# VHH binders against Dopamine receptor-interacting protein 1 (Dorip1), part 6

Target 1, 310 residues: Dopamine receptor-interacting protein 1 (Dorip1), of Mus musculus (Mouse) (q4kl13)
Amino acid sequence: MKTLFEEIKASIKNNYNQDRSFWRPVLPWGGVFTIKAGRKAVSCTPLYVEIRLKNTCTIDGFLMLLYVILNENESFPRELSLHFGREFVDCFLYLMDTYSFTTVKLLWIWDKMEKQQYKSEVHKASLVIDLFGNEHDNFTKNLENLMSTIQGSYCSNWHCPTRVQEDQQRTISINPPQEIPHGNLIRLAVDELFCSKIELCEERGCGGLREFSQRVFCHGAPPFVVLNMQHWKPEDLAYVPYYLDLSDHKYLLEGATLFNKEEHHYSAAFQIDGHWMHYDGLRNVNLILLNKPPEFLLLSSLVYIRATEK

## First folded at step 1 (VHH)

Design p08 (framework vhh_7pa5_2)
Fold by ESMFold2-Fast, scan of step 1:
Structure p08 (fold): chain B 310 residues (1-310), chain A 122 residues (1-122)
Amino acid sequence: as target 1 above (310 residues)
Amino acid sequence: QVQLVESGGGMVQPGGSLRLSCAASGFTFSKYAMSWVRRAPGKGPEWVSTIDSGGSTYSYADSVKGRFTISRDNAKNTLYLQMNSLKPEDTALYYCARDLGIVGATEYFQHWGQGTQVTVSS
């Protein structure tokens, strides 16, 4: 369970120090799985002998992040087993620890995705599974019950048609600003979503003041959160806060996912020692230090891990 | 939705016996081959046994041949594994799986159940 996590940490350190003497544990884009016949085939005759995965970038970054998260704290595998199932968590950790990368993707596809979310075709004795799409449908949709939030509000105008309201969100989404990037931009955007506030009521003709309560998690504070950044600019990566306070719980920055619009390709980045280490299964066999904002990579999501109480 | 629920595990001494059951729902059980797969602590999944849709063709891993018996009851949508002469090396979490019909291909995951723990110790 710890072998691959230790090697990922060592890979980050060696990349940072520009040492490439070791193999680097990076999930490659796609995958190929060969089905091997056992003793004697039973009644069923298979139509294919190979499974080929393509466009897996929609899940690859999150699988890497999930593995790191599960190894950050002893309580996280237990807590996430309540959401994903114990057999899933145990199998996931085992497959990652043994570098069974294509099999771990098949575990996600068959156990956590619905058939209509992806395309599958039998072509020349190969089952081809295509995960082209977006990160939400292919991965973060499975986190909705873990990360759902609710915020109440009430208007001071007694005649307001929407006097008392509740806003339940299944995802945490932060809209991109049209402002010049600065160190507090992301923190202020997150606070706008979560913190209590008073604003002019937006109901037409109301004229009242609407008081919003603090946004809270519907099922308790999750072990980690994913903030959907809706393709913020690459420069905004330099201004990501190392911690956030969400509903009176402290969360620490773990990483991000990035989107290349020209290639329709997702990658990820890990935060270590104040530096961003880039993961791209299509381009690199190891993690690469980001020493400047990448020109064509948009900030897709931020991943934070709940701080441990002692 | 396909559901597989294993039961019958427990703690037993070497030489003892256990009978595992798997209750299947969400698909036409009588049309699919079924398998038992186990995972020992610190090891990968190991195929144990497969039985065809009609119950007439079955196979076993060499490590369990002569000691384990796979069977099914299509009227009850239930798969069974009778485990005799249990050894410490049989200690594992046991899963039932809907099989594609490729014996020994434990790396090809279909829907798995939650598993049932078998511990063989003195």
Scores: ipSAE 0.000, ipTM 0.119, lowest interface PAE 19.6, mean pLDDT 74

Design p09 (framework vhh_7pa5_2)
Fold by ESMFold2-Fast, scan of step 1:
Structure p09 (fold): chain B 310 residues (1-310), chain A 120 residues (1-120)
Amino acid sequence: as target 1 above (310 residues)
Amino acid sequence: QVQLVESGGGMVQPGGSLRLSCAASGFTLSSYWMSWVRRAPGKGPEWVSTISGSGYSTSYADSVKGRFTISRDNAKNTLYLQMNSLKPEDTALYYCAREYGDSPWAFDIWGQGTQVTVSS
């Protein structure tokens, strides 16, 4: 049966290899890495001969997006090397450029994830690494220092118990606004989070006006931002803004990650020439045009890249 | 114990239709991507079609595109392949196969196969 499997794999690969984008490669779900048998200590044999990766959908879309981001502008590899490390960025680009997808996932797992974030066990002759979980724990948590923001506020009432307040956030989370105006819901939610505003102070019996400053990035404007989308409907994908102004910096829409709640499976979508192209690592196929958001696919995150002057 | 059992094969004239079924037991079908693979007499195996766990994503080999439709009924734990406008070159033993989570082109279980013969 194993010989038959090899013949089937060759057939599948021949149908899809030539359709991959050179700078936006399609990462397959999971991965298998075979360990070479050469060892020096005969008294200390390894317990496994291969590594198998499962449930990698929590990182696959973001790894593809990171590759696109790194190739968008010549300054971005330098800027992201300050956060991720130069050796990581150089190795990541090399592995992606050479289609070494299982190895790039292992690079992320071992270099950027903490041991307790994933399950690993030896089953028969294989080390099985299972990334079942969510995108935040497995990927976007590593972006907290890159994307942290702070917003100050000041109440006009001298007797306010919280007169001067500071709101520091490590992630950028976007919820639907309380009112449901016609159109532009995502733009309104983003503006509510980032823009300066004056509101009635919510402290009991205060009666003052609270002035909020513009929310700013703690460590400078990052090359890209990930907006964590909370409680949005599939239909809202049709109304995603092409650009956002965040803390006086213009950001352009690159893509989204999508979540299938019933299957606990992540996929991604790329905005190309005004159209959504859907990626799913389980297909091992080209991007598919997404004309309408499917009812079961929830908007999980939006990814925007910082625009340069031209 | 996990198994896949194919049925619905037979003999048809060129231009005819057949619907293949694959009954899964010992596991939940909706948790897996499933494929149909065929082996023609004197030739190696050829991938035919794949469907995602939810049924949202489907893909087909160029040789069958527009003629074959893959589908699934997760409530009945059954996979299907509707074959229309059959040609003599579609003659083969057809297998359903379960993809394992560590490689989309690797299969960990498949059935015994069902024979499809297209002849005049």
Scores: ipSAE 0.000, ipTM 0.172, lowest interface PAE 19.9, mean pLDDT 75

Design p10 (framework vhh_7pa5_2)
Fold by ESMFold2-Fast, scan of step 1:
Structure p10 (fold): chain B 310 residues (1-310), chain A 121 residues (1-121)
Amino acid sequence: as target 1 above (310 residues)
Amino acid sequence: QVQLVESGGGMVQPGGSLRLSCAASGFTFSDAWMSWVRRAPGKGPEWVSTISSSGGSTSYADSVKGRFTISRDNAKNTLYLQMNSLKPEDTALYYCAKLGYSSGRYQFDYWGQGTQVTVSS
């Protein structure tokens, strides 16, 4: 009765001292779901007898990450059920544990995506669903209500037309800093977004000082956050911080989604009990055990998980 | 339009051999990565093998490694799968798949109609 997660842990234990791969496929790219015909004959010929999925790498890495997160801590299924729904979480875990990977993807598509986010057409008796797009539209957009943030600011000039304002963001997008300081560029960029600060007010002719409060989560600190790494160059990503402080909450590095520019393909990296794995749905072996956390990555996004103890 | 047409399937005894072909049209075959995927009765799809555009890189599922060989002929726009030492568990519908390009990204875009392989004594 081993779950998929227990099989992955056993594979890690058996191959701990080697850079070895996990031999069973997990979430292979795409998918085919065969529709079983009903016992009753119908007068009309069906338009399609199967569903084919393509361009699923926009969700595959995050589905793998979600499965790992749900299995790492006993409290996370309960917390994430408040956002995703208990029925979704229970069904998702069951389907992953029974190697029903195409059905897992269909569960995400039909339960969590909006119709306009994917294309579907009937081709040669197959319903083809194309998930072409990006990771945000196809996956992390669902997290907007979970991880939305707000930052207030106040100008010292009594005549400032925008004296008091707030900036609400539905996503956490990290831009590279304008200055090229030594050290941890990702931590500096995150601090620029989240920490309190005082700057010259940018309103034309104001001349006042604008005090920004610390950015806070609108609905409390989520069990995990996704940081969208926009406009970063590979050389800027030499060091990925093991932890981040976000609005007085400590978060630990759980994983990342990765983009291979040469192969034009998304993959993911994540840890289980401190052991790092690389996942790629197009590989003959989907999971490869890494000897250490990945520090040199072409990052699409970073995933951090809330620490239970500060 | 992109079209992939598989052929070469059939019935064979255990230990036998078959060579599958996939005729490609509607795209520059020599620039595309290609794969074979199979679906056994009552089971989900299983990736079998992938070959790079030049043929310089190949990969195989563990279940077929050492028995199957993927190859391509860019002059003929044809993908091949040489299957040796066939086993009853190799019985499946075999699909040819193309890695497509869209918005600066390659992902498998097109699948063929499939060709049936049945290994039975």
Scores: ipSAE 0.000, ipTM 0.092, lowest interface PAE 23.4, mean pLDDT 78

Design p11 (framework vhh_7pa5_2)
Fold by ESMFold2-Fast, scan of step 1:
Parts: structure tokens; sequence; C-alpha cells
Structure p11 (fold): chain B 310 residues (1-310), chain A 123 residues (1-123)
């Protein structure tokens, strides 16, 4: 018996030489979960007999990415368990491997999201859960505990009213740099956020130089990071670096989430067994071999995994 | 670990042909534009050719255009350079290089280089 991931890898291998690949559907958009009730029943009438999920594209790409990372990296399940809990990771893998896709989404919704972050109502004996919104609220916000960073700064003027300061960030948001229109803009933007620097102190009446230390992770280097891409133009995203150095730790590109503005829909790109795949839960064929990055889609998030040192 | 291993170099007479290969490992080959760069004795590195991640867009230095053909096999993680009508001035160490970006075409930045393979064109 093969696991889901073993079947995906076998499907990739079997269809690699086709002009157009057809793959097994995985983690389809939305979902329906039927609540089983015993016929030797209690006298109470249930309010709903099924759960319907809609607009789950805000989490689907990330859940697929987590599944891929968990299977491609031997140490990752243990490392992720330190942050998400062992029961979550074990349950997640079990549900994915048994094709329990709606249940794995409910695991995320009920275990990791706050009730106020999604809309739910009972309609025609169905509990409808709507995840319409953005990736940050529905997924990335839960990573604040492992992605938090802090940067110290110190003014050369001992009489500066804010001589020593700390800037704490809960998530990693990358904005385009103002200065340089050419080359690797994402790496430059990341370096601007994380690297040490010296600037004129902006405190009123100070006149000193402010030295910023290197930005560091509050709880140690996380096993993976999500970079939220803010206010980038499509042409500025043509050059995504394979690796980034974050606070003296090397991170390697694992995948990305992508946004289709016309469909108001998120998809993802990631590597499986050395082959890049495009995942889109709205398609009947929702996992396809990628021969080039999709140029018509906007990058929404970049996912990097920490490189192992020896 | 990113690794690029070139092969196929050797000694040929003017007007001859050689095919260079570069075996890539340790990264997703299909996501990167790839280039060939050469270095002749006593000269700096000279860009020769680039192929985009999907293989559909190629570019060549004027000195090799019409004689050299760059290609790739993403199934085999291999980059090729077919060199025809070789001239003495093509004598150089030829490097396989990975462009420092995710997609597109061009030769702006290289972050990893192979060990090089020697091509000598002489009688």
Amino acid sequence: as target 1 above (310 residues)
Amino acid sequence: QVQLVESGGGMVQPGGSLRLSCAASGFTFSYYAMSWVRRAPGKGPEWVSTINSGGGITSYADSVKGRFTISRDNAKNTLYLQMNSLKPEDTALYYCARDSYYYGSGSELFDYWGQGTQVTVSS
C-alpha cells in the first residue's frame, strides 16, 4: 500500500514524458464532510448533517506545501512538531495520507484559526464555513510564534531621548526597495530588513548616528519561513532567489503561493521529487507538472525552508 | 548542495565540432535559466549563451551566433552546448553557470559555477 505522497511521486514518474500531464486530484477547493449518525439514535434532531467548506484557497496552497515539506525533509516533522504540536503533525499526515482532505482543512480551521476569523452558518441542514479573505488571517498569522523577529538599534548620541530601541516584528513582510530597479530586488529587500545598518538618527534634535544590529529570530531560527509579498509589481517578481540568508541562517526556496486577481483565487507552486508542480484546487487536474513558472499569476507569498548544516 | 559538472571538452581541429554537457544537482534545475561562460588564457570571463528555464528562449554572444546551439533537458537535469565550425579563438575553459533568479532569461547574475571543461582548437 502506498501513501498519498508515494502515489503522487509514482504519478509524476509515469506521466513525465507526456506532452500534457494529467495528475491525481489532491486537496480540492472547498469540501464536504458528512456527519455519520447511528440509526439506533438519540431523540434529538441535529441542526446539520454535513459541513460545507468554501473559499478555502486561502489555506489550501499552504497545507499542500506543508505536506510536501513534511515528506521531502526527514527532520521536518520533528522540527514542526515543536511549534505546531505533535498531535497536529501526526493527525495532519494521517489525514492527507488517507485522502481525508475536507477533514484536514477542518483540523486547520478548528485547531489553528480563531472562531472570529471565519463566517459560519447553518443553511438547509448544512454547516457552511466560508474562508473568504486573505492568506495572512487564515494561515500566516498562526506562524507568528515561530517567525517573530527583533532588531535593536543604538544612537551614538548619549543624550538621545530614544538612545536604545527595539523593533519587534511578528511576521515577515517584504516591500520593494526604492533605490535599485535592476537585479535581485527580493534579495535586496530581505537584506534591507535583516542586515545591520547605520542611518542618521531621526529623533527630533538628536543629530546622532543610529546603528541597527542584525535582525534576529526571537525563538531561534524557524524550520521554515513565509515571506509576505507586499506592493510588488509583476515585473519586479521576475527574479525569485533560490536561497536567502536570514540572520546567519541559509534558507532554500521551497515554494510560493500565487494570486489570480481575475478569479480572486490562490494557487501554489512547489517542488516534488525534483520536479516543480503547480497546484490549483479549483481545477479537475489540480496538480500539474510545471515546465516554467506561471508568468500571469502574482506572487503572494514565498516559502523558504532552513538548510541543514553539517 | 548545488553541484554543476561539465564534460565533453577536448582537442579539435579548426572547423570541427564538440558537444558540452553540464549535469546539475542539488536544486530544481527546471526553475533556473542556465548559461555557458568561457575564459581564454590571459582574458577575463566571456559570456557565451543563455537558455531560459523552459528552454524556449535562447541568447548568444555575437562571436558564437550561428555556430553554437544551447539546449537543455529538464528531465535529465542537463544543459548542453553544441559547438560547430570551431575556430582557434574559441579555445577556452568553458563553465556551466546557474543564473541567480527563479525565472526569465538573460545572463545578469551567476551564483554557482561548475569546475569547467577545456576546449582547445588547434591543428
Scores: ipSAE 0.000, ipTM 0.123, lowest interface PAE 17.8, mean pLDDT 78

Design p12 (framework vhh_7pa5_2)
Fold by ESMFold2-Fast, scan of step 1:
Structure p12 (fold): chain B 310 residues (1-310), chain A 119 residues (1-119)
Amino acid sequence: as target 1 above (310 residues)
Amino acid sequence: QVQLVESGGGMVQPGGSLRLSCAASGFTFSGYYMSWVRRAPGKGPEWVSTISRGGDSTSYADSVKGRFTISRDNAKNTLYLQMNSLKPEDTALYYCAAEYRGSSWYDYWGQGTQVTVSS
């Protein structure tokens, strides 16, 4: 276990029912990185002396969750290294362990994001990087095929113009039904996406049966998955299932990200021993127990980790 | 494990009646639209009828409208199809199907039950 992770877990455990705390080792919103003045080369004239990050809430919750996940099982850093590269994983863990939060965000921005995905401007000798936007663009779609899935389908009608099809997705998007809430809504939506099924072929005039295979992971079952919930509004966080079966692999609830539409701000929640703990990088010291989401918070993403087999 | 088990099929003369049942298990029955789909010998599948999750809305193919009645019992996880005034053209294997969205996408299918309308 890492020092930062130990401190985070101890702080959450000791303060889970409080509305105020003295301090917590969590990622702050934004960041400032100062470029240290060194020996000047004759040809080196910097346009800026510092880097300022703003609107980093689109990645902050995920970076915290990633750090927690990587410390929960010794196999997870090794498995993630197969997708992200060992240098990325080792550097990420080192930076988190040393409280180098602005640098870990820069690692994500420069290694995983494309320049066109964020705004950057030089202003008064500062490079300002603005991650305003959404979690999908800034984090989830940049997971380098970690969660890639494929589902095949086959129509029984030999004359069907789309007889054999494959649906490949790099991200997992869940659309819970908007009907009367009940405790199985998310499981039903997940089953709709992943389970094998048979349906009437939607090609006009076909009349055949289309058989869909089970959706499977292209690169093996990942150590974690991020389910994009499309800003679904739950009546109660107890309706979020602790356990999901994805492609015959058991996954356990690790956390969630939450979206405040009025403030255009993302926060996160950790699932610890059956309790939801709220993290908000914009609020320096508040970790609170959540039983129901506030009126203005939408469920943005759910994060599940693969259960270890025994 | 999800299962849909149909029963009640058989042989009847034209003008006769049959009641089909479908027992569902392994999923939240009340969360799904339920349909009957049939397949006649040498033909593709034909949608027959659909009932909404709560049983308050029903739809029927033109070929069976006024003769067939779909119903469900969510407490018993059972779907029914009452078939009256049967015609030789109704001869088919009848499938119970569960559909999440209430469109043409069926997540689960039964094994089917044979209905034969002849002398």
Scores: ipSAE 0.000, ipTM 0.129, lowest interface PAE 22.8, mean pLDDT 75

Design p13 (framework vhh_7pa5_2)
Fold by ESMFold2-Fast, scan of step 1:
Structure p13 (fold): chain B 310 residues (1-310), chain A 123 residues (1-123)
Amino acid sequence: as target 1 above (310 residues)
Amino acid sequence: QVQLVESGGGMVQPGGSLRLSCAASGFTFSTYAMSWVRRAPGKGPEWVSTISYSGGTTSYADSVKGRFTISRDNAKNTLYLQMNSLKPEDTALYYCAKGSDYDILTGPHFDYWGQGTQVTVSS
């Protein structure tokens, strides 16, 4: 059996032109799981006979990106097993490769999410699970231990009451620069967060200079990072860097999650077989070759993978 | 500064083979997709082939598919193009090209090209 990833790559090569898409749905929005009856000789009156998933776009893009990342580098399944657990990674890949998309979403919901993060109710013999919300609560919160960073700083004024400080962050949030220079806006914002710098000490009455060390990962360089793109407007987004240097490690652009404000809907973009693909769980054909940036979509997250070490 | 130096071109008869090399320096070679682009006399540039940063994925123009093979050696910072079953219409100046840092969603774009190496296929 070919894996789903191998089939997608073969489909792109066999049907190559700018308008080609993967011909069948991958991770369709929502899902329905039919509960298989136990041994029929046993009397049972279940409260529901199926599970119906709604508003899964908060996890669908990231599940697709995780699948692509796991297939991009042979070391990633091992590295991610240290964080997610080997059984989870093996099961996830198996379910994706066998087109068991509703089951892979249930694996995420029950294995990785807290009950308070989603709504559930029984309606007309269906257990309805509603994932309406945001990507952080439903997916990227699970990555906090993988991506946490710390930055040290010290003030030149010996009398400063906060002479030595540490800033630990559980998420990587990228805000546009206050003064917008010409070009390279995302790289400049990332460098402002990660690079060493000297700024005026913000401690009231201090008057000293505060030197910040380079921001580093608390648990070593992760195999991939998610950058939360906060408060960016379409007119401020000209280009997305193909690579970033994060704490002396090179990271390559793998993909992005995108947000449609009008539809309150998430989609994703990622690279497969040298081609940029747009994924949207609401389409009958989920993967479409990109020949231009998609319209009316805001960057929600950027996903980068660590470059392979020699 | 970014430097791309092509070599391995020359004159060959139809049906022959050549192997082109591109020595890269001034950037982290292993983190970029690399491409071969050619320009025949009096014509615009034609994309020939692309290889991903890891070497795991390759793509080819229809005109060269099955005859050319792109490869890379990240330890040596070198890109290769193995050209087999050469035809007169393959006669062109062949350029090594580095992928762009910023224009990732609009198709094949190149922010740096080498000087090129001439391939001439003649009887």
Scores: ipSAE 0.000, ipTM 0.161, lowest interface PAE 16.7, mean pLDDT 78

Design q01 (framework vhh_7qbe_3)
Fold by ESMFold2-Fast, scan of step 1:
Formats: C-alpha cells, sequence, structure tokens
Structure q01 (fold): chain B 310 residues (1-310), chain A 120 residues (1-120)
C-alpha cells in the first residue's frame, strides 16, 4: 500500500499547485526595483539608481489575499474597481499575473499609501522604503469605506435620554465573549456584533427595552471582509468557522494573518480544503501544511470572501 | 538570537571544488558569504536576495562560485568551483533582518566561519 499512499500525496500536491498555489503566488519579503536610465539621458546622474523595499510583511499577505479575492468571482474586479479605482485593479492584476511583485508593492505604496505612513531615505545611491509598522496603517485602513457598518437602536422608554442611537464602525473588530460558552466563540462574537437583538437598556435608571436592528454595510456587502482580532490566541485558529452570515450575506473563510511579536513579522495562513496552509514571505514559492495553530504566532486578522453562486 | 552555522570547509587541491552550507536557526531575509584570508581584511564574496531572484558576486569569483538558498530548510549554499590558492580563507555566512546585499555593516547576524584551504 505504500505505492497508493505515495500516489495520494502526489495528487494532493498537484491539486494544491493547480488550484490554490497557482492563484497564490508567494510574494517575496522586501524587493528591489532597478531604475533604467533612458538611452537619451545616459549623461545624467540620478540621485538614486534603485529602490529597495524593507519590512513589506505589513502588506505582503494582504496583496496575496487581494489577488485571490479578485480571481474568485467575475463580479469582484468590477465591484472592487468602484472602491480602488479601475486603473488600479487592472494594473494590479497585470503585475500579479506577470510575477512583477516588487512593482505591485510600489503600486500599492505609491497609489494607496501616504508618505507619512512609511520612511524613505536615499542611502548609497538607493532609495530605501521601509514599511515597518502594522497591517492597519499600511493596508486595512484603506478598506474603511469598503467595510464600514451601521447599526441603529431604539429604546421603548420614551423618556430615555438616548432613545434613538446609531453606531457606525469603520472596521470590523471582534473580541472573545466574556462568558465561555460551549461552542464556536468566533461565530458568537460575530453574531453579537451583527445580529438584531432586544436587551435591557443600559442607561442608568431607564428600565426600558432597547431594540437593535441588524448591523448593515454602509455601501452594500463588500466582496470580502477583514475581521480584526483582539486578545484572541493562536489556538483559536483550530476553531475558526468555515462560513459566516454577515447582514444576510454568506461569507466563506479564505485565510488569516498572523503576527510574530519578537521578530515584528507578519505571515498568513490559507484555508484549503479544511486545512491551514502557512505562508511566510521569507519562503520561496512553497506553502507548508499547518497541522495545528502555531503557539508563537498571534492571530491578527481573519479574511472571508462573499459567497456568490453562479 | 538568530544563529548561523557554517559547514563544508576543508583542504582542497587547486582546481578542485567545495560546497559550503549555512543553516539558520530562524527566518532570514538577504544572505551573503564573506571571507577573510590570512593577513587580509574581510571581503564580500556573494549575496542572494531572500527569493533567490537576485544574486551578486565579487569580480574575483564570478563564473566560478554559485550562491543558492533553500528557504524551506533555512539553508544558504556556496558552490565553489575551479578553486585557486587566493581563495584560501575563513568563509563567513551573514544574514540581515532587513534588505541588504553588499555592505557587511548592514548584516545583523554572522556565523563563526568555516576554513577553506586551497593547496597548490
Amino acid sequence: as target 1 above (310 residues)
Amino acid sequence: QLQLVESGGGLVQAGGSLRLSCTASGRTYAMGWFRQGPGKEREFVASISWSGGSTYYADSVKGRFTISRDNAKNTLYLQMNSLKSEDTAVYYCAADRGYSLYDESEYDYWGKGTRVTVSS
């Protein structure tokens, strides 16, 4: 039976390379872009002759995820063009399809980041761009308009000082529930944020019932959502729901981003056929199967893609 | 706390070949090989970007040495062919947590070295 198991292992690798790794080109950490002097300008000495990128792990995982998202449904490039701009989406896809990874990072930096978000300096005829920081400032902050939500509430007590309220959020952040229920904690935290509910009004001395409407997306259901994880442990990756219902829209688990605090380094993990595959921007082309959540990594975010059946 | 361990050094006849290896205890970015011959300052030999897509060589070793890496094994290699007596040195593996390809001052981590002796 060894021959049969060897065939199965080869088939798994082939299927992974064909359907998953093929659409998930592994972005290298950092990058170098060589500035080519125009033939007519060979007499001119530029201030720098190359651009060097450092600490790009804050965007690398999300750029890979964005490429996957854009290829999951034929409507997604159109929908995301409304947010990012059509020229950005077209250029991004072209550069990713041609494995022009340093150039796609420069596209993000130049088109989507403000200069104060990163450090840049000329050193020995090289422009060094350093993206040291966090995923929110360097990437997910750009998603605020795409992922903004609003929830209304109304108190039954007509004398309530806060009778009608609206809660608008620019990011989707979920925290572990205070009570430890026997079940999927991430689903419970998401439902607590999004679902309609009726609860006792928390205003001191009110005594009324507050009715919360379902939380809705301000600009329609986005092609994907990023759930910001706070105080969650790496072990919780073992219990991540495959799908979520957000404001009457079904979303399917695509992946997670992970943070190594000691190295100040971000990596990602992808859900492929119920298994976690670990991406690290320091690895060449290969993803590794994650048999259990890594204890040394913090869960940074979860990424879900909107399900749309053709 | 990153450690680099070199191996593969030894005595070889002129015209011979050796392969050096350097294993890192953790993830690395740009990596390189430097060497220091008897009575000389440490000099650059070769460097490689983390993806392996960019390699750089000192003029004295171009066409004879090949740098490569296996990121899955956290291992850097230097294939040395057509060795000359001038290649006699202690070879050091270096790694950077950032992006660096040429300047030894930009490398944060260094191995203890492996000795290569080329006899006539």
Scores: ipSAE 0.000, ipTM 0.121, lowest interface PAE 20.1, mean pLDDT 75

